# VHH binders against Dynein axonemal assembly factor 10 (dnaaf10): the designs that were tried, part 27

Target 1, 357 residues: Dynein axonemal assembly factor 10 (dnaaf10), of Dictyostelium discoideum (Social amoeba) (q54e33)
Amino acid sequence: MSALGESNNKQNGKEILHNYVTKKLTSQPYSCQWIPTSCSVVTVGKKTSGGISKGDIKIHQLEFDDTSGDPKLNLVYENEFTNPFRCLSFFKQANQLQQQDNRKFITGDFNGQISEWDSDICDIPIWGVKGAHQGSISAIDAYADNLVVCGGKDGTIKVYDTRIKPNSANDNNGNNSSPISTFEQTNKSNCWSICTNDNNIIAGFENGDLNIYNLKTNSIQSTTKLNGGICSIDSNDRSNILNQFLITTNKSFISIASFNNNNNNNIEFKDYDINKEPNQTIWSGIYSPWNKKDNENIFTIAQGDGSVSMYRDDCKLIDKVLVSDLPILSLDYSKDRKGLLCCISLKKQLSILISPC
Short names: E, the ipSAE of ESMFold2; O, the ipSAE of OpenDDE; V2, 0.75 times the mean of E and O plus 0.25 times the DockQ between their complexes.

## First folded at step 22 (VHH; framework vhh_4orz_3)

Design o2 (from k2 with S56R; at its last fold request DockQ between E and O 0.65; V2 from the best seeds 0.65)
Fold by OpenDDE, look of step 24:
Structure o2 (fold): chain B 357 residues (1-357), chain A 123 residues (1-123)
Amino acid sequence: as target 1 above (357 residues)
Amino acid sequence: EVQLVESGGGLVQAGGSLRLFCAASGFTFSSYSMAWLRQAPGKRREWVALIYEEGRTDYAYSVKDRFTISRDNAKNTVSLQMNSLKPEDTAIYFCATREYEVYPDSRYVFDYWGQGTQVTVSS
């Protein structure tokens, strides 16, 4: 394992990554995403009052004046639901540089239920499945306008088409769609992370298994064992997720995987250690949608020490910022505003970070 | 209603030992992980030890090999044996449990805890 080099590339001592604004929240978010074609962030999580836990959906609008003013996050929507939410995904497009017009998103909750929402009208789900998993849904990813892949504590991966509605005749509540595919992990390990498109699913598990599934053949394509639980998976290209994808683990290392065209469908893994604290959980890792020129990818990771760090493809540190005293759980880059990303912490905080990269 | 009641705290000299107890009620005890947390004056609450529902244990680095967490499912109790105590172990100790497990690292997330019991280690 090569050490992630602290290249002090602080260009002339200026912070490249900095905390633009932080807001304290009244509930605990577990996931955050930018709403496409907006300056708003949706957070989903848990609200606890009087010993009762409920689900919480909030929308925060970023207001900023480029010339004079302090940025502000305004709460523009809030609603409570029966089940606490764990994960969130907007439907991804193949081209990450294109503005997404689809403002629908999917949630997974701690009771194994998936729900589809319109970000413009979040009062009632437009689609959903009760009992998609036994226990909590730990990972969820959506692609195009209809494909939903989720993984859970029960060691299964479920694939749904949101266009398939239960026959009205048998379920008055319209909420029991059948999966189009089910994959069972042999060791029944918790699925912590998923990255999907219309061809493949990359799934990461607690026990270190990385499974790649083919959606066309409905079969397992490959299995690899990493020396850590796989916390997050993100690809640099959603149209071809196997080209290059970032893996974060709970053992203080990341892996950059790439498909080798020269070696008969072999995936090569490059592992890098983050040397500061042994066994630190890297909760999330995402590629920047920007600077795709000349095969230069930038990615950002959220760490258990409350920091967010930005790296180049060669795993050189660009910059690091301490955002919270508690772990950062979720990251998302804005596709509309270059250099903006949101993150949430276990300290009940939403932060907007800014970088020129 | 979930109830957690801690006991066993007190004053002890450095190098001494204490055993903390927690009585749990209001939930299916055997189905949930149990933890001990502590909060020193002016410091943040920190995770100390965790015992999962299957009996596996985990410890903070600062207390590893000194502290032992155990549970009795028949009595709905969790215990913390603290040996070789140090002044830096001085804190209010809380018994805790979680309703929801937040992966990949659930050591930071607890939903319920008791009133706590004071542990003071003198130099």
Scores: ipSAE 0.676, ipTM 0.846, lowest interface PAE 0.8, mean pLDDT 90
Fold by ESMFold2, look of step 22:
Structure o2 (fold): chain B 357 residues (1-357), chain A 123 residues (1-123)
Amino acid sequence: as target 1 above (357 residues)
Amino acid sequence: EVQLVESGGGLVQAGGSLRLFCAASGFTFSSYSMAWLRQAPGKRREWVALIYEEGRTDYAYSVKDRFTISRDNAKNTVSLQMNSLKPEDTAIYFCATREYEVYPDSRYVFDYWGQGTQVTVSS
């Protein structure tokens, strides 16, 4: 995507990170992601009508006005469900830019249930586990075709394989899908964030613990403590999530973890202050799948002051935009249209941003 | 039906103190976080103080060490003790709660509101 520069507050003649189109929603979204192989975005959240709160799933398609060519977000699907949703994840792939047929996603809700959905037909979940956690699920991440990792208020990390089916058909509608692994903590700190592939899980907690689990040995590999609750984790390389990963916190800083080239198991953490305010929540951070270079990566963060900011992985600011006067909770890069991001705010808005990188 | 009723507002001199109360009904009070927010004339509503169901508290920087939020689960009430008041604290103060915690930060996540009580801090 290209733009003519008519601004005097950024580099002239180049695209600026900016709000391309915004739509006010009839519900409060809490998470958003692009549907693979599409120009459509799924949002999940909560809709309150007549004092009753329900979960909702909305799908918006990015379209252009027939006459003016202006962008618009067209609501093409919505439905309501019993439990409000907190989080969602499509299944990530080792090669994030690869065309994929899998358009399924997983939701975690406020009542401890996970559910799997086909984004082409979202009326009934394909699979689910009631009572996967005691209390809310705030962290979920899915990988390949089948791997689901979730965490929440009860402090556990649970791993599911959606291909494992119960052997018996009974008339009960109870929870009979067992996790293939469960990781527990003595302190039971609330799990806020997860990044996974088929070898490792990186999990972040309210108390600042960062745990790395080895899925092949079914054991904890390392633990580190940061000076802030860990809001979001994303890796620059889904085939090897320990290569470099971004950690956002609720204390106005981020941390970038990376390997020393001469060490097989030595992970170095570098902290960067994002804002002088001491308690800004940096809700989400995600690497761009498009602008990867050898040993350099670009990432974007969603901030509690309503801003979205882009950085190089040495934490030099590339660009920043104010999207809302309330926090930005979730953002996602399109893997099908370079330079497009979606994000949602606590002001019931879905926005599409254009990125210079 | 969730109901929140504020009281205790009024006119107070700068440097003075005031205690606000919020009576709650229609939900299991002990299971919910409670908050105070405020809205000054011509400004958007801003977060002031939060108390979680287990008693942990959090405060906006502008009121930290001057304001104290507390709850009484037996009486279904939450209160806000406001000390060392400044003219900038003049606002309508709202009691609020949310049906669900939205981690990592629920400071601006609220579903139910009271009608508000006016606090005016003069010279």
Scores: ipSAE 0.679, ipTM 0.842, lowest interface PAE 0.8, mean pLDDT 87
ESMFold2 (binder alone), look of step 22: mean pLDDT 82; pTM 0.838
OpenDDE, look of step 22: ipSAE 0.524; ipTM 0.786
ESMFold2, look of step 23: ipSAE 0.660; ipTM 0.838
ESMFold2 (binder alone), look of step 23: mean pLDDT 82; pTM 0.836
OpenDDE, look of step 23: ipSAE 0.588; ipTM 0.806
ESMFold2, look of step 24: ipSAE 0.573; ipTM 0.810
ESMFold2 (binder alone), look of step 24: mean pLDDT 82; pTM 0.845
ESMFold2, fold request of step 25: ipSAE 0.631, 0.640, 0.629; ipTM 0.830, 0.835, 0.845
ESMFold2 (binder alone), fold request of step 25: mean pLDDT 82, 82, 83; pTM 0.836, 0.834, 0.847
OpenDDE, fold request of step 25: ipSAE 0.627, 0.642, 0.655; ipTM 0.833, 0.837, 0.838

## First folded at step 23 (VHH; framework vhh_4orz_3)

Design o3 (from o2 with S33V; at its last look DockQ between E and O 0.74; V2 from the best seeds 0.55)
Fold by OpenDDE, look of step 23:
Structure o3 (fold): chain B 357 residues (1-357), chain A 123 residues (1-123)
Amino acid sequence: as target 1 above (357 residues)
Amino acid sequence: EVQLVESGGGLVQAGGSLRLFCAASGFTFSSYVMAWLRQAPGKRREWVALIYEEGRTDYAYSVKDRFTISRDNAKNTVSLQMNSLKPEDTAIYFCATREYEVYPDSRYVFDYWGQGTQVTVSS
């Protein structure tokens, strides 16, 4: 009875995902995004000196050396601010080609402040709200050209219109805009993640609650409890599938939620356990803006073990790369350059990854 | 300036006990979470134990029921009682604290670290 040697068919599969360049940073980034219509990445985070922590914004430009072909990340902007930053989001222009002129982004900081920045001039916020949340803002999403949705430690979700300027008369500090809407989570759990689409806010909480709020009616549409704290939510805006969301948790679970608008807003969840070891945090998940096939969605996740992994919609692993020894916190695909992904780690690193997908 | 100074490390036989200490200064100790982490040669740094401001504790699975973290707010110290030590516990042990909680998993995020103390467990 011949012991059929389990040929570990190490499918020598061609590494699809590669670490293109990694740069060590002088500060700790907590979020990163590509500047639209550019080869530049914004990082926001914390810089600590002499026991004092400040906010840090950096812009890194990806350059290709024509002679060596080696990619470089050049620091083209750096500035320090009073409060450490936790999250950032660029405004999404629905229909209009992101005019080069409107590369604005929003930040949330550890003190509960929201700030709006022009990526061309990041020295002074162009808009902001002090005390938007009690405690840290954990998640922020800019919607359309003027709406900001944020969630925080206080278990609230707030919606702001950046066009509404604080009435100088009532708030001496000029930056107190009232929210358009406020949603409170019943258990006052920390809101870890937010994603907005045209009509809805999808919010994920530490206790596993996934709440969907209607922006038009200012009401909760549904509440679902997932297995684990909801670390990230990303919409599949890039595919032909409307109202699909990638949800990651702190228990190694990925959930793909599909909303059927035609069927009383029924939500279907497909849950996948991606790790053999329980309780690994998936810090971030994001859909690729490009699909190989019309019906195939690819998404990438960042994990606590410092790895970045690409998956197909059925949660089949495409490829995995170890980027850092510490957790990867944030991911963003370039919308302008196919196959480019930026990520940051708790090792104070910015990495650019490249994938043919 | 925030300072964390570890002490109590050394050589111990398997099955033995050791108590580590960390003296903290430069911040309001009672308002901060304190943690012990360790790094073995060739391995990643891993969290070992946490003690929150209110006294709640959390332990890595590998050390649960063997290690006990405690704090003395009056003395600005955190301690790690290590019992039933194993060779696998051999590492540099670091005292750490954080100013900011970084969700979703703050166990990996610390703002301040000590220099570490060597713990060696012999078979």
Scores: ipSAE 0.389, ipTM 0.686, lowest interface PAE 1.5, mean pLDDT 87
Fold by ESMFold2, look of step 23:
Structure o3 (fold): chain B 357 residues (1-357), chain A 123 residues (1-123)
Amino acid sequence: as target 1 above (357 residues)
Amino acid sequence: EVQLVESGGGLVQAGGSLRLFCAASGFTFSSYVMAWLRQAPGKRREWVALIYEEGRTDYAYSVKDRFTISRDNAKNTVSLQMNSLKPEDTAIYFCATREYEVYPDSRYVFDYWGQGTQVTVSS
């Protein structure tokens, strides 16, 4: 595994974070992730024509021109669906670098439906729940081969197991599966972010609440309040998501949370201002699946000013690139090619970035 | 066909007022969020004001208490009353619209944009 194009973009002998290739799309994507064991990216979003909005799934493959060697993003699949999509998640594993043949992903849409897709055959969902939430689903995260956690506008967190088929005699939704757990918040606030494994859920809300749930006891484990709406959550260790996790906010700061054994097993939060402008939405932040061996904990954030910034450890800046004059909403590290990221903007663009780490 | 047509821009002295209008067609206006954004040469596009389907409003800090957004669902129009104008308000102003809210931040999430209208505030 290696970073593509590394030698052509060095400064003073070092690779820099830069935009490798950008493609303008015919629809507005809201989420993107790499398909496992591939050089392909799924985008989901909204295709609007004639005042009618539909859901859109596109798959692009990173390829190179036969003669020039220049990178290009080749559209290899495209389809439209009734409901616009807001979010997507492939199934995360305890070791994110393990090669796998499971290429299924989950979508959450603006009308409260979750659906499971095979990225090789995306014309009909293979599993789904109509009316999983009242209103938009803003957050979804999937783990192992069957666990799905979603949250949205109605302020609930719902947990599904994709292996469970509805019993037609008992299912008042027809072919819908029932959730295996539902968590309700005392003060209903929109759920904007979720990070899960098979033991815990970390959920973040518009009002700044951050809740940790225990899946084994089906109960809330702790709650904390941050001074900003919680836009995204990612953990540095999917086998133990409470070890360290990154929180991005809509108030121009991030928080890094760590489990502190020497402080009565409490979670310690460290806040870092990202820029001087108030009320910038930091849409997404993720840890690199690479470089965990040295406790470097490299992470990258997508910012509302159109930039992408890469950090290490206690928010020490590695590099920053301006990708668009409109917000960057979503980004994802390749698990198959070190140094590749994909990201999407509100300018209908899919970009591949080369990173120094 | 969806259309957003801005009007009311022009040249005005600092301290003066302008009212911008946006006429909308080709969609169910009452179901859409309407917004004004602006862009000065060499600057990034910034949001100015939003008005939701039910009439709830939100404003950028720099224009709060000086600008007022309003909508007329019967006429399919949205307007921006701009008072106490400053030279820093000079920009192209765009009308924009969206059908769905995209949390955590819909300020720049729009399906359709107008052509824009120039506002110039002289000292």
Scores: ipSAE 0.583, ipTM 0.791, lowest interface PAE 1.1, mean pLDDT 87
ESMFold2 (binder alone), look of step 23: mean pLDDT 85; pTM 0.868

Design o4 (from o2 with S33A; at its last look DockQ between E and O 0.84; V2 from the best seeds 0.65)
Fold by OpenDDE, look of step 23:
Structure o4 (fold): chain B 357 residues (1-357), chain A 123 residues (1-123)
Amino acid sequence: as target 1 above (357 residues)
Amino acid sequence: EVQLVESGGGLVQAGGSLRLFCAASGFTFSSYAMAWLRQAPGKRREWVALIYEEGRTDYAYSVKDRFTISRDNAKNTVSLQMNSLKPEDTAIYFCATREYEVYPDSRYVFDYWGQGTQVTVSS
């Protein structure tokens, strides 16, 4: 009776997601994004020296050594500013590939200030608002070429038009613009996440509230309470599926929300618990800009355990990589280079990951 | 300059108790949350307990109901009462504070910490 050896088919599953290069930084980044039409990453965060904390903006260029093939991240820009930065967003052109000419991004800082930057010239903000929020800005999203949506600790969402110049009469520093819209959450919970599409602001809050605001009517469209604080929201605008959002929480929960405009704006939620250990924070979740198949959406999440994981849209794990010993806070896929994504950790690291999708 | 000085560490038997102290200076103590972290040999530094400005407390699951964090704003001190100690609690304990709250999980983000105090729990 021959003991059929349980062939531990260790499917030597080729790691699909790989840490391509990691660079130790001299400051603590809190957000990172690819510069459109480039191989460069912007990081914003905090630099502390002598007990003083300042804002830090860095640009790192990914380079490939033709001889060794080893990737390198070269620091091509660094500057310090008065306030530490918390969040970053590049402007998105509606339906157009971000033209090389519009490499502008917006930042939110811990003092409630928003600033607009040219990625080519980051020495001085080209636009900004002081006191946009009381306290820190936790989330920011640049929409179209001129709209900025931000949420903060004060439980408010502000919408600004960057074309509106500050009234010099009201701002001694010339950086006081009035918001075009203000939304207040009923419970004044901290707004942790924001995502905008052509018509709506999707806002996630600490207390689990997911609010949808209509930008045209300046009204709340819907409110839903999810299981846990809403850490990140990303639109699936990179796929053929419109009005789908990836939502992550601080309780190891992922929700995929689908909005049906044809059915009285009905929202369908598919909820997934992804961790065996409860109450892990998923700091960030983003859709891949490329689908393996037309009907398959891939998304990647950053977790508090320092891992980055790639999932199918049914929340089946594709691959997981440990990037840091500390939480990964921010993720961004390159729209220009297939399979590349950047991430930053609380270990003061910038990593470039590579995936086939 | 922010200074955090830990004290009270030592050797204790399993099941025993120990109280750690941290003296803070260089900032408006009452305006900031205080925390205890610990790092065991070969392990990552982990969050243990947090006390907010208003006095609300939070604990890691591993120490919940055994440890108590408290603060004295008049003395600029934070304390950690550790009861029912286990060998697994052996670590260097650090007093920490934060200047900025980094959401969504600010429990793991600290800006300043002390040199630490050794806690050893023998079996």
Scores: ipSAE 0.561, ipTM 0.795, lowest interface PAE 1.1, mean pLDDT 88
Fold by ESMFold2, look of step 23:
Structure o4 (fold): chain B 357 residues (1-357), chain A 123 residues (1-123)
Amino acid sequence: as target 1 above (357 residues)
Amino acid sequence: EVQLVESGGGLVQAGGSLRLFCAASGFTFSSYAMAWLRQAPGKRREWVALIYEEGRTDYAYSVKDRFTISRDNAKNTVSLQMNSLKPEDTAIYFCATREYEVYPDSRYVFDYWGQGTQVTVSS
């Protein structure tokens, strides 16, 4: 019965990071995140047919065969839209493990538009802004119920409140909403990454600038320059994003920033080489939402060689898995099922990974 | 319908030269970046060279100073001049394009591919 046919793929009695199930998609996803309080994943991206590119939203549910227990990804929703999507964000919370009923998400597209969607009814956006940026939106992050921060090719950082309605009687879909804050740069460097809460924005740029903005004073709090373009930023503490945050770069290294009481700067950066190759893009890096405040700090990165690597603390490798022969662009931890991650590749694949606990 | 057609592949002695061509149709060629990629047997597909719509170029480290990418917007063609060829350059070479840049790294972000042309470099 149970002893027969059971497969145990553990090394020296330890679980490994491995690919649980992969599904080939009919479109190219560029971002993925778990829907809160679910076993479902949203992917957004681009579907190109007949020389025309359209936006694509898909929702897959992780299901199991009743008899074998084998996993599968069941497509439960898909739709096409005018503008291809580059990025997405559900609304993050100060306590990311707290159960929430907010299942809305924000998309940023290649044509400068942001849109808000109800994951239960994705046919028409419930809020949006056309022309939020000139050119593509490469970075978006959302917080609480209403805060949206976006950035992109024009080098600006814009802050929106999704509860603010249009002021004009002629505007029927929210396309005239003004940002509550705008931060500009003299150099117009492309914004590749954003991490926000209600007090601060951390923004990363192609030229290696890392800017920290204060939302209460509406001003730059700090600027630092790293030796690589800043591909992603994630914080281990959404209630205080400056406490500890992870920076990935396009030069084969990551940086871990943390508060240091013994420094007049108060934020210290430690760089770690991930690969001997000097120009590997580390597309994304995220902390586990299951980290305990006084315990080890686990994070996972998605790499341009198609691998996903899990680390702890000061960049000590836990495990690594090759998921695709093309880059992994985006990954996300489940906040409902410890040890589950989703990720997507440039090979039109959505994968679910199981991580060692 | 977007079409990319490669030509110019073949067998060449080590140390020799070869020029690949890609004819493009079905889109506004001058508005898009063009690229060459290659895939050797048993290896993953590798980025080789990129030329932007304004003419700026970028190269993989392994081919820098040996390969030159160029474009002719009047003929809707992109070329790859390959000099000082080595047996490890043996691969199927693909012409590709993309409609949107996907930051931070578009080296493998392509919507359309040609069928490829074989390049074989003998010792």
Scores: ipSAE 0.621, ipTM 0.819, lowest interface PAE 0.9, mean pLDDT 87
ESMFold2 (binder alone), look of step 23: mean pLDDT 81; pTM 0.824

